# Designs tried in a protein design chat: VHH binders against b0bn94. Part 10

Target 1, 137 residues: b0bn94
Amino acid sequence: AEVQQLRVQEAVDAMVKSVERENIRKMQGLMFRCSANCCEDNQASMQQVHQCIERCHAPLAQAQALVTSELERFQDRLARCTMHCNDKAKDSMDAGSKELQVKRQLDSCVAKCVDDHMHLIPTMTKKIKESLSSIGK

## First folded at step 6 (VHH)

Design s21 (framework vhh_7nfr_2)
Fold by ESMFold2-Fast, scan of step 6:
Structure s21 (fold): chain B 137 residues (1-137), chain A 127 residues (1-127)
Amino acid sequence: as target 1 above (137 residues)
Amino acid sequence: QVQLQESGGGLVQPGGSLRLSCAASGFTFSSYAMSWVRQAPGEGREWVSYISSSGERTYYAKSVKGRFTIARDNVKNTLYLLMDSLKSDDTAVYYCARGPYTYEWSSGKYRYYFDYWGQGTQVTVSS
C-alpha cells in the first residue's frame, strides 16, 4: 500500500504543479500588482485600501477553491474505492481466510483503485485548466 | 501545530448510543477531509468513516453503515461520530484522523493517507 500511496501522491503533485505554473502563478502575480495599486491611491482611507486588496485577492481565492473542489471529488472517489477494498478484506478475514491471503486481496484491490483513478488525471487536469482560464476572462 | 483532541467515549450497554467529538486546531479545518479510525484490543486499525472537507460526501465501513453517522461543524472546527445500536464488537479506541487525500496549499504538498491523529478515546460496550 506504500507504493500505491506514493503513486497517487506523485501524480497529483505533478498535476498541481502544472496548474500552478500555467495558471495560479499568473493569477498570484496579478493579485500582488493589483494590491500594490491599491496602496498607491493617496485619496483612499485605510479601510478603502483594505477593501481594495480584498477584491484583488478574490480571483486567486476562487481559483484555489476550484482546484480544491476538483481534488476533493477525486479524493472522495478514491477513498470510496479504497474503503470498499477494506470492507472486502474484513469480510474475508471474518469468513476464516488466512491473513496472508487477505493482505494479498487488499493489495490487489487497492492497486486497481489507484490504476483506475490514475487514468482520470489527464481529463481532470484539462477540466481544471479550462475552468481556471474562464476565471481570468 | 496541528492538534486533534477526541472526547465523548465511555462505557455503554449493548444497544446504547454515544456521540464522539474531535476538536481540531492549528490548521484550516474546512479545507481537509476527516476520518474516524478505531483499534480494538489486540487488533489492527480499522477505517470506520470518512467525510469530505465540505461535508457533502460521507462513507462508512460495512460493519457500521446504518448505525453510525459522521458529521462536521466547520464553524466550530469539530468532527462528530454519532453511534447508535452499539454492539460489543464496537469496543475500541476511536481516533480522529486528518485525511486521507488532502492538498495543503501552504506547503504545496499532497497527502495521500492520514497525516495527523488524535490521542484516541476509549469506547467500551459491555453489560
Scores: ipSAE 0.078, ipTM 0.485, lowest interface PAE 5.5, mean pLDDT 82

Design s22 (framework vhh_7nfr_2)
Fold by ESMFold2-Fast, scan of step 6:
Structure s22 (fold): chain B 137 residues (1-137), chain A 127 residues (1-127)
Amino acid sequence: as target 1 above (137 residues)
Amino acid sequence: QVQLQESGGGLVQPGGSLRLSCAASGFTFSSYAMSWVRQAPGEGREWVSYISTSGSRTYYAKSVKGRFTIARDNVKNTLYLLMDSLKSDDTAVYYCARGPYTYEWSSGKYRYTFDYWGQGTQVTVSS
């Protein structure tokens, strides 16, 4: 089940890398240009400049929070599924099942958790990118 | 250096309560999901509870659901396990563990396993 877990790790890494390159990095660029423009006003007070810069950071903060929330949902679902597999394995051991059988059942259960959650990644990726696009307007 | 240090274990009678703490240092605690894992004498490790990075989602092993509560304080970098209605079957060494299934923004890496563990704290429930 280590190999199966690495599969989901690689898929999530690829997804986050894609989101960072296509959406987050562009928003960071816009944020820094926005902040630089705040510093061009020679008539603004230090407080006004600081408030201007904070407003420039809001969209990026929202974007990061959204990506974090979606990743947490995915990770939490996977953790919940894996905990259920462990509970089932413990129940089997307590009932006197053979160790090898219990291990095979646990491995199969965890592999199914991974397979089920791999199917969620494309949908999650699409949802994240669509939501980020709306924030960037 | 990543460190997890448990405390709060001890001797307690059946039906009693204990509060375990885990002090985290050397990493951005608020960026990681955390878990409690226990090991009873002669048994393998059992995943007891999970808490998301913000603390908004928690999960419990069937054996402790309704009796244990996991909580975290991201300002103090501390994880808690509040144990109520303790049973003799809860006797075990309790470990604070980082993860699993957390994306680490600083390194751009997905962490799919428990990667750091505390030294453990002994909980003994007996008359």
Scores: ipSAE 0.228, ipTM 0.625, lowest interface PAE 3.7, mean pLDDT 83

Design s23 (framework vhh_7nfr_2)
Fold by ESMFold2-Fast, scan of step 6:
Structure s23 (fold): chain B 137 residues (1-137), chain A 127 residues (1-127)
Amino acid sequence: as target 1 above (137 residues)
Amino acid sequence: QVQLQESGGGLVQPGGSLRLSCAASGFTFSSYAMSWVRQAPGEGREWVSYISGSGGRTYYAKSVKGRFTIARDNVKNTLYLLMDSLKSDDTAVYYCARGPYTYEWSSGKYRYTFDYWGQGTQVTVSS
């Protein structure tokens, strides 16, 4: 229960920090350098400079949206798995199983959901990093 | 401050329909998955339905699948549960809950549990 939740939290947090440190932060640096270059164009109008800066921000916004989308997909899969566990627990209860037995089955089922999805994190991390590398090319 | 407020409960006849609403405030509603959870008299809580923050994914407990529809309006910060073909065994207090399993960019935290609940709204299916 709490232990399983903490495991997922720590793993996802580690993944997000890795992506932020290695990919997002680098893109943010590129965004600021891009924006600075816009300001160095003495031939450009003020409106052209603002449009240039706006274009510099787009890749970072896209990158953040991509990470958020992947996390939402992961969360949804985990939610679906645990809801299935709750359905099984209710079926067992309705069939006359004792409360303690049902609770143990539910805990075991949820633990398996967590274990199965923990194994997806390395693949998700790789996909995110590969997708981020293609942004702004 | 986070607040969830349900409405739309009441007495309805078997086979009838009812629409529940949950007004959310105090947080960025579109960033959070939302759920409906019910508790029948003398029973434990049953997770009824789930909707992702974007509304792109929905899941239903086997007992309500095909009869209930979860929806959200992120502009109005409102969650809905549309209940069709109501049965006497749908009689319960229905709770709006935030979560589970959502990542919050502002705090850098992943949340696994239902961290906020509404006060509940009573649904009674009887003649």
Scores: ipSAE 0.111, ipTM 0.547, lowest interface PAE 5.5, mean pLDDT 83

Design s24 (framework vhh_7nfr_2)
Fold by ESMFold2-Fast, scan of step 6:
Structure s24 (fold): chain B 137 residues (1-137), chain A 127 residues (1-127)
Amino acid sequence: as target 1 above (137 residues)
Amino acid sequence: QVQLQESGGGLVQPGGSLRLSCAASGFTFSSYAMSWVRQAPGEGREWVSYISSSGGRTYYAKSVKGRFTIARDNVKNTLYLLMDSLKSDDTAVYYCARGTYTYEWSSGKYKYYFDYWGQGTQVTVSS
């Protein structure tokens, strides 16, 4: 098994579950209450009611896009780090290092990439939650 | 309570394809990461593939990377393993497993372990 990939997988899954529980569900509740309020205006035309409901849905769509964007950025940064590790490994091979030594150096480099980026998850989680809380202003 | 039931195994020739399924029940399937693990005759268990709870992230053992694809359907509570370009070395009983990643206090390390397993489905690659 590739233990480092599993570490990233579980940490990101835990973060996504935290964001869903703490923020997305609250936003979904607000969206439905917003939509219900649109339907209580007995003077509004059918078109006005539908436009009102569409405005209520927009924040949740923005929230989903924000979470997806942050995750993609995290994965891109981690990928760039591991690509650097691969480049270093190739340089070591070209310099005549033994395959086993190169593998150990590559594994250590990748583990450091994962450790460094996993330490960023709490900060990323906080930023996501703060950004989600500002949606709908 | 928790049940995992594999199906789709069988006899196939080298170079062939099979699709394995795992039907999950007794828990909220969409909340758990899942894995496929295999065991060849006389060998220990070998982890094959992993999929996150949402299906957004997948990982593969080096021995199957590029040939196998893991997928899930959270509406149907079903896990899949699409196996292409099968080799005789892929002959094994394939298990689906529900996994957790947790801190083991006795060793001071994070470990990935499986809390529930299916009964397994036999895959035989032979001419």
Scores: ipSAE 0.000, ipTM 0.101, lowest interface PAE 17.5, mean pLDDT 78

Design s25 (framework vhh_7nfr_2)
Fold by ESMFold2-Fast, scan of step 6:
Structure s25 (fold): chain B 137 residues (1-137), chain A 126 residues (1-126)
Amino acid sequence: as target 1 above (137 residues)
Amino acid sequence: QVQLQESGGGLVQPGGSLRLSCAASGFTFSSYAMSWVRQAPGEGREWVSYISSSGSRTYYAKSVKGRFTIARDNVKNTLYLLMDSLKSDDTAVYYCARGPYTYEWSGKYRYYFDYWGQGTQVTVSS
């Protein structure tokens, strides 16, 4: 359903904004300060400066990979749940159920998938924040 | 800028095989999960298959499980659907869809399915 898709989008967006405010901004600040320090070395070649800056970016790259991995796992679980709902709906249609009845069954099943997975977001958020806090220490 | 272009559809005999492709451009393909969705004449859209961004996880609708295989090539930015043992019931327009969602460094979340291709027609008939 459109409304269920929007619920997931809004919940994930809120989580990402929370992670950005509480964790990512500090990491970005550290990265820019690290990069600025690279640029202040008048003895370094431009190639050495660029290599230094690249090393400063590594924690942020790791952070992105971590968040992406956690969201991919969330995507996989939700996708499996909604695919199961589609299979059930298809089985009901093949068994001769009425279209309106099947639509109601599908909508209810998808809503339950979303509700169940929305409850996982706080735990996922905590895991992400804890993992991010360990990066660049 | 973001584009999904399907190809590989056509007319095939029952029991035959087809390979659908979806060429993706305008975004970091390897960061997005992808799906195939089909629509038979006069019917609603049916979710067919899902593949995670890395390709390590796949899911299938019960109606196609064991007959279809979803795959991706992140170097070529291409999504595939390998269709074996085709049945008349598989006749539909097949759409490539981006989703459900991903995290970019910008921290932006995107819609569950935010981009669709134009579709490619698959007809299974004698």
Scores: ipSAE 0.012, ipTM 0.343, lowest interface PAE 7.8, mean pLDDT 80

Design s26 (framework vhh_7nfr_2)
Fold by ESMFold2-Fast, scan of step 6:
Structure s26 (fold): chain B 137 residues (1-137), chain A 126 residues (1-126)
Amino acid sequence: as target 1 above (137 residues)
Amino acid sequence: QVQLQESGGGLVQPGGSLRLSCAASGFTFSSYAMSWVRQAPGEGREWVSYISSSGSRTYYAKSVKGRFTIARDNVKNTLYLLMDSLKSDDTAVYYCARGTYTYDWSGKYRYTFDYWGQGTQVTVSS
């Protein structure tokens, strides 16, 4: 189960690094430049400057929420799959299967859940990047 | 610094009810999905229930579905398990566990898979 956890962690980390390098970094740069432009507006009051800066941060906040939501959804799907594995293991125990056999079946089932969900990461990555590209003022 | 402390366990008769609590500290509770896991005497750990960071999604093991309800209070940093129609088979040590994906202050996303509480004993006996 530690091996499966590490596989998920490494795959998600690689995906997040890709999104950060290709999308988040540029958005952060745009946000800071936008904020700097607010401060250079000689016609604006201090209150207007603060409101301007807040508006500059909104797209990045939306991007952060979107990525977090997608990752949480991925985790929820994986958790549901492993819960199903636990239910099957309980059914096998109730049917009189040996504990060692049930443990092997559970481990195999969980490994399959991880394998199946690892295949979803490229699609999730593409969806995240497309969604981030749609975020704008 | 991450701490999870369960409470609310005890002795209860079959058909009774109990409410378990898990007090979380040392992290932003509202950013993490939480789970309840139990371990009966002489057996392995059994996943019981899951709740998403916002509380909008919940999942239950077949053995407890319809009898248990998982809930959270993100203002009080507390996770709950409401257990109804308890059976002798529900006798176990109940643990709360943390795991989710979060965006940290440096602009990085990290998976923090789990921390466990010390557990609280639930005994269902006549």
Scores: ipSAE 0.000, ipTM 0.187, lowest interface PAE 12.6, mean pLDDT 78

Design s27 (framework vhh_7nfr_2)
Fold by ESMFold2-Fast, scan of step 6:
Structure s27 (fold): chain B 137 residues (1-137), chain A 126 residues (1-126)
Amino acid sequence: as target 1 above (137 residues)
Amino acid sequence: QVQLQESGGGLVQPGGSLRLSCAASGFTFSSYAMSWVRQAPGEGREWVSYISSSGSRTYYAKSVKGRFTIARDNVKNTLYLLMDSLKSDDTAVYYCARGTYTYTWSGSYKYYFDYWGQGTQVTVSS
C-alpha cells in the first residue's frame, strides 16, 4: 500500500533537493549579499533599507513560489489521473464486468499514471531549473 | 519487452542463508523502484521488501526486518535479496516485481505491481 507512495515521494524529494542544491542555494546567497549591500548605505532611512531588502528577496520568493507551484501541479495531475482510473473501474463494475477483470484494468491504468508521471520528473526538473535561471534577468 | 528473471532459490536448513538475484531487461532499471514479494504454499502474496530507484531508501515487512537485506546494482540491472537467519516460515516462491501505485488527493492509497518475474522457490527445511 505504501510502496508506490514512497516511490513518488522519494522522486519528488530527490528533485526538490537537486533544485535546492543547484539553484535555490545560489539564489539565497545572492539575496543575502544584496541585502548586506542595502545595509551599507549610510544615507538611507530604515524604511528605504527595508524596501531595498524586500527587492533583494523578490527573486528568491519567486523561485520558491515557482517550485511550490510545479509540485502542486504535479501532485494534482497524478491525482486526477488515478481518479480517472478509479472512475473507469467503477463504471466497469456498474456495467457488470467481473471483479478480476476490473482489478486488472485498474492496475494497468494506475501503473500507466505513475509511470507517465515518474518519467516526466526529469523534464519537469529541467524546466524548473531553466525557469529559475531566468529569474532576475 | 519488460522481463524480470529470478535466481538463487533452493533448499536451505533453518538458520541458513541465501542470496536471490533478479535480472531486469527491457526498461531503464535505474528509473524504477523494485520490490520482493513472496507466496507461501496455500497463502496469498506477501510483500517482503522495497528499494527505491537509486537504492537510497529501503523498507521491510516486519516478518523479515533485521534478517533480510534488499540491494540493487543499477549498472548490472540486477536486484538482490540477501536472506539471513532463515526460518521454516520463510518457505515460499519469491518474486521480483516492478512497483507502481495509486495515490489520491484525499490521501487514499493502494499499491500495485505492473510486472512480475516467474519466481524462484525457497524451501527452509531440515
Scores: ipSAE 0.000, ipTM 0.092, lowest interface PAE 13.8, mean pLDDT 77

Design s28 (framework vhh_7nfr_2)
Fold by ESMFold2-Fast, scan of step 6:
Structure s28 (fold): chain B 137 residues (1-137), chain A 126 residues (1-126)
Amino acid sequence: as target 1 above (137 residues)
Amino acid sequence: QVQLQESGGGLVQPGGSLRLSCAASGFTFSSYAMSWVRQAPGEGREWVSYISSSGSRTYYAKSVKGRFTIARDNVKNTLYLLMDSLKSDDTAVYYCAKGVYEYSWTGKYRYAFDYWGQGTQVTVSS
C-alpha cells in the first residue's frame, strides 16, 4: 500500500507540474502584463488602478481554485475506494479470516482502486488544461 | 473563498462532554470529506477523525476511538465532533479541515489540507 500511495503521489505531482508549466505560468504572465497596463493609465485614480489590477488577478485565482478542486475530487474518490477496501478487510477479519489472507485481499483491492484511477490522470490533465485555457475570455 | 469556522470549545472537567461545530462556506460541502485535527501546546498536529462526503464512512485516531463521534449535516453545511469521557490529554486547539485521509493496512496516507479554520480551544482540567 505504500507503493500504491507513492504511485499516486508521483503521478499527481507530474500532472501538477505539467499544468503549472503549460498553463499557470502563462496565466501569471498575462496577469502581470494586464496589471502593468492598468498602471499606464495616467488619468486613472490609484483606487481605479487597484481595482483594475484585482480584475487582472481574477482569472489566475479561478485557475488555482479549479486545479485545487479537481485534485480534491480525485483524491476523495480514490480515498473512498480504498476506504471500501479497508471496510471489507475489517469485515473479513471479524468473520474469522486469517490475517495474511486479509492483507493480500486488501493489497489487491487497493491496487485495483489505484489502477482504476491512475489511468484517468492523462484524460484529467487534458480536461484541466482545456478548462484553464477557457478562463479569462 | 473557502471558510471554516469552529465553535463549541471551552473548559470542562475530566469525564465531561463537549460538542464542537464547524460551519463551512465557499465550497460544495457535500462533495468533500472532512476531518478534525488537534494541536496540543508544544506538540505537532494530530489527526483526530475523518468522515466521508456522504457520511457513510468514519475513522478515528486510536486515542479517541470509542469516546468521540464525528458527524455531518450536508443540508446545513456543518461538521460536528461529539466528545465524551474527556481526558486531560484531550486539551488542544481543535481545527476543522477540508482534506482526505487514505487508510491502508500499513498505515495512513494524508493529503494536504488547503483550508483550515481558526480553531476552537478545548481545555480539560480539574
Scores: ipSAE 0.006, ipTM 0.162, lowest interface PAE 9.7, mean pLDDT 77

Design s29 (framework vhh_7nfr_2)
Fold by ESMFold2-Fast, scan of step 6:
Structure s29 (fold): chain B 137 residues (1-137), chain A 125 residues (1-125)
Amino acid sequence: as target 1 above (137 residues)
Amino acid sequence: QVQLQESGGGLVQPGGSLRLSCAASGFTFSSYAMSWVRQAPGEGREWVSYISSSGSRTYYAKSVKGRFTIARDNVKNTLYLLMDSLKSDDTAVYYCARGPYTYVWGSYRYYFDYWGQGTQVTVSS
């Protein structure tokens, strides 16, 4: 149960680091260079400079929102799976099953949830990276 | 330092209402899903409700569905549990917990990395 939580945390952390390193960092660099260029226009009003900078930040904000949304969907899906396991465990306990038996059934159910969702991470990572590559086009 | 502090518990009559609050500090609250978990006297822990980081998705235990509402204010870093039509069976210590993957059964938990100290709710005549 602690082991299953660690497996998920490590896999998600690795995915986030990969996306940050390979996609987000480049977008952050482009955003700052874009913003610096806005500040070099001697003829622009203060408001025009601000609007220019806002436009530069939009793709990065969109990218961060997309990653957050995908991660939240993954977390919600896994949470729903484990909550189903919890509901089944409670139903078994209410039907008179012994606590140790119920615990074993719960552990097996949660392990399956984790295994099933762990298999989705490579596909999710690819989808995220492809979506990020299309931002700002 | 991650901290979660519950408040709003107390004595209430059957059929009454209470609002619990959980003040979060020491982390980016808007980035984490949150849960409420309760423990009744002589019982194990029971997961009550879940809310996603944005607040767009909520889930409830069968025992409270239709009576309780979970909500959050990401600007104020506060989690809420609105409890209506309270029953004596709702008597428990209520805990705020941080967790993107949330459930607990018996003495062990999955995916809760921080807990509050709890707030007592007593429903009696």
Scores: ipSAE 0.006, ipTM 0.240, lowest interface PAE 10.6, mean pLDDT 79

Design s3 (framework vhh_7nfr_2)
Fold by ESMFold2-Fast, scan of step 6:
Structure s3 (fold): chain B 137 residues (1-137), chain A 127 residues (1-127)
Amino acid sequence: as target 1 above (137 residues)
Amino acid sequence: QVQLQESGGGLVQPGGSLRLSCAASGFTFSSYAMSWVRQAPGEGREWVSYISSSGSRTYYAKSVKGRFTIARDNVKNTLYLLMDSLKSDDTAVYYCARGVYTYEWSSGKYKYAFDYWGQGTQVTVSS
């Protein structure tokens, strides 16, 4: 159902906001302060200042890539689960099940995929935060 | 081995009639919704008509409603399309297709998709 996708989207959004507030925002602040310090060196060339700023951006870019990668992995797992549901529905049709029965089985299977993966979100959140804390050490 | 075999196409004059058949084998025909889909030269595929597994529900594209009738015989494992008042615009290759329900995670929606198609039968409406 559409409700199942909304459940996951809301939970993922809450997790992303938590990670952004507790980890990413702090890293963004450090990046901007780092970059400002690069600009205060009156003896540095334009190229040296630019390279300094790029070094300041690297940890944040790495952090954003890591969060994106974990989210894509999570979405891929969920998509594969629902594709398995589609395969089972097709098997039921091939075995002679009626259309309404198949739709009901598909709904139930998708709901289970969502429930199972919702339980993974706290663990994923912890892993992301731990990984982000290690960046720049 | 799923097989869908269309027949009944041919050349007919505007205002004429044709009856298309689709013989199904290799699966439980009575469990699947079926559709007719056509493709005119240089055009994409156009859905024409749908019939539920029991035959209790039928749907038609706006372009053919009132002129075409979809029917099925679950004892004979055969799908039909009765075409009346044919127009030159009806010229196309007509395919029967087996319908399946799927769930698309990216959209969060159930979709009616086709997993098997016949080879097609040519219908030409010309004077």
Scores: ipSAE 0.038, ipTM 0.442, lowest interface PAE 5.6, mean pLDDT 84

Design s30 (framework vhh_7nfr_2)
Fold by ESMFold2-Fast, scan of step 6:
Parts: structure tokens; C-alpha cells; sequence
Structure s30 (fold): chain B 137 residues (1-137), chain A 125 residues (1-125)
């Protein structure tokens, strides 16, 4: 049970670390260089400078929103799977099954949820990186 | 300082409706998922409903699905619970909670780092 939670957390952390170091860091660097260039235009009004900076920031904001959205989607799918496991456990208990049997069934069900969703992480990582590459061309 | 303040509870007859509100302050409300949790007399706490930070995703406990609706207004920093077709079993103190979805007790559930003081809902004739 603790092991399953750690497996998910470690895999998600590894994915986030990979995306941040390989894609987000580069986009941050580009954003700050872009923003610095906006400030070099001594003929631009302050409002035009702010618009320029906003345009520089947009790709990074889109990238962060995309990563957050994908992580939330992943967690929600996993949550629905484990909620189903809890519903089944309650039904078994209500039907007169012994507590230890119910706990074993719940643990197995949750482990299957985790296994199924762990298999999605490589595909999700690839799609995130591809999407980020499209934004940060 | 994070604060959550519930309101809208009261006495209603079976089949009635109530709307609960939770006013949030001291944090960026739009960045956090929120939940409603209730505690009936003589019972433990029961998770009721969840809403994601944007409001696009909601989840409900089996016991309230189809009767309750969770909603939020990120401009007003307010969480809502719209309760229809109330039953005697819905009698409880209702708490709003700032939460994260995490794995606890052999399942993924909501962990809560801040709670409101609660608002009493009583369903009786």
C-alpha cells in the first residue's frame, strides 16, 4: 500500500524532473532573453514593453498549464480506479466478507490500478514533450 | 493565514434543499482543489465531494451522487455545495477543506491541510 504510493510518486517525480530539465528550463531561458530584448527598445512605450514581455511569457505559461493538466488528468484517472476498488470493498463487507479478505482484495485492486496507470507514464511523457516542442519551436 | 468559513446550514424537512458556502481567504484559491466532508452524530468523518482547482472535474461519494452538486467561484474565492432531495441520513456538520489527492488507507483519497469550523445541517420533520 505504501509501496504502491511510492511507486506512483517516484515515477511522476521522474517524469516531472525530465520535463523540467529538458524542456521547461530551456523555455525559461528563452523567455528571459526574449523579455530582456523587449526592455532594450528605448522607443517603445511602457505598455508596448509589457505586451512584448507578455508574448515572451505565453509559451512558458502554456507549457506549465499543459504539464499541470496532464498530471491532473493522470491523478484523476488513477483516483477513479481506486475509488472503484473502495466501492467493491464496501460491497464485499456489506455482503458479510471478513475484514482481512476485504483488505487483501482492496490491496490487489489498488495494485492493479497502479500497474495499469504506470504503463501510461511513458506514453504521457512522450506526448507532453512533443506538445512542448510544438509550443517552443 | 489560511481561513475557511462555512455558512448556509440549517433545519430542513426531508426532500428539501440547502446551499452551503465556504469563503476562503489567505491563499490563492484558484490554485487548490477543494472538498466537502461531513460528520454525522456519533459517526466518523465522511468525504462527500471534490472539485478540482479549475472546477472542470468533480467527484461525489456514492451516498450523495445525483443529489448534491459541488461548485466554485474562483473570482469570489467561494466553494458551494448544492444539496437536493435531502434525507435524514444527510444530517451532519459539513466542513469545507483544502485538499490534495493522495494515497491513504489502501486507496487514493483526499488529504486535507486546512479545515473550516463547520456548518450544521439537520434534516427532520
Amino acid sequence: as target 1 above (137 residues)
Amino acid sequence: QVQLQESGGGLVQPGGSLRLSCAASGFTFSSYAMSWVRQAPGEGREWVSYISSSGSRTYYAKSVKGRFTIARDNVKNTLYLLMDSLKSDDTAVYYCARGTYDYVWGSYRYTFDYWGQGTQVTVSS
Scores: ipSAE 0.000, ipTM 0.156, lowest interface PAE 12.6, mean pLDDT 78

Design s31 (framework vhh_7nfr_2)
Fold by ESMFold2-Fast, scan of step 6:
Structure s31 (fold): chain B 137 residues (1-137), chain A 125 residues (1-125)
Amino acid sequence: as target 1 above (137 residues)
Amino acid sequence: QVQLQESGGGLVQPGGSLRLSCAASGFTFSSYAMSWVRQAPGEGREWVSYISSSGSRTYYAKSVKGRFTIARDNVKNTLYLLMDSLKSDDTAVYYCARGTYEYTWGKYTYYFDYWGQGTQVTVSS
């Protein structure tokens, strides 16, 4: 249902906000401080300054890619689960089950997919934060 | 910039085989599910095959199941479609597509946010 969609959206949003508060904000601050230091070297050519700034951007880019990767992985797993539910629903329809019965079974199957994957979010959050903390070392 | 570039198409005899490749760049390839989609002359686009981001899950359209195999190499950022026992009905432009799913209640929706330029496969004598 819409309730299940909202649950997933709210949980993912809460995780992203947590990661932004605890990790991304600090990394972005470090990136700008790093870039400012590049600009203070009056012996460097502008090309060398630019290359220095590019190196300062790398950790934040890696962090953003990591978060995106974990979110895509989560979505892929959930999609696979709900696809199985749809396949079962189609099989039931082909076997002559009534539409209301099929819809009820589909709803239960999808709700179970969501419940199962919601339980993964705390572990995923911990893994993301640990990985992000390692980027700065 | 996200880019997908297909190759490997060509002319083959019925019963022949081809291997299509899709070189991906500009994104973390290993984080995205990928699909092959084809378009025959005068027809709409038909989804052919899906592979999950890790490669652990694959799905096929009924028309190609048992004849085609989708695969990926996440180290090389390359998607493959191995086509066996080709039929004249397989004649189409084949597109590599980066996909995502919408979890809509009672409805399965698959969206493609980036497409390659396509590679022509012609099956004829």
Scores: ipSAE 0.000, ipTM 0.108, lowest interface PAE 14.2, mean pLDDT 79

Design s32 (framework vhh_7nfr_2)
Fold by ESMFold2-Fast, scan of step 6:
Structure s32 (fold): chain B 137 residues (1-137), chain A 127 residues (1-127)
Amino acid sequence: as target 1 above (137 residues)
Amino acid sequence: QVQLQESGGGLVQPGGSLRLSCAASGFTFSSYAMSWVRQAPGEGREWVSYISSSGSRTYYAKSVKGRFTIARDNVKNTLYLLMDSLKSDDTAVYYCARGPYTYDWKSGKYEYYFDYWGQGTQVTVSS
């Protein structure tokens, strides 16, 4: 169903935008300020400036990797649930159920997967924000 | 624009093996999870396998678990499906799909939940 697909997209988009606004943006600002400070040392070699900038970027890179990993985990969980629905539908079809009945069972199963996983988004958002707060410590 | 091109299908004997490939272009392949979906003659689409963006997580439909292996090469922007112990029931057109969608940090956007591209690649298991 397109409705279920849109529900997931909107909820994930809202979560990522919240994390970007409240956490990632501050880390980006800190990274640029840190990098600017590296460039102000007229005694440093080009290699030392490069290494300084790389160190400044590390926390942001870790933050983005963490958010990506959590989103991947969420999507993996949802995908596994939906694939189970397809397996169940295939079993029903093989057992002689009518096509329309199988389609309705599949749609219902997928909707339940989405419903079950959507309620996990607030908990996931909290976990992401808590994890981000510990980066660079 | 996003393009996914499947290849590697063909005719194979029961018990044989095939390796399907999907060449990706027009997006940051390493940022997206990928799936294989198949459609047998007269049937609806069936999810076959899923692989996370990094390749560290994989999931399989019950019907192919233990026989198929999904893999990816993020340097070559290519998705693979290694099919072993093929059965007549595996006869289908195989499509690679982008998704479930993942956040693209470069563009700041999400794409489709599951994208299907190209015409797929035909796999026929027959004696």
Scores: ipSAE 0.013, ipTM 0.315, lowest interface PAE 8.2, mean pLDDT 79

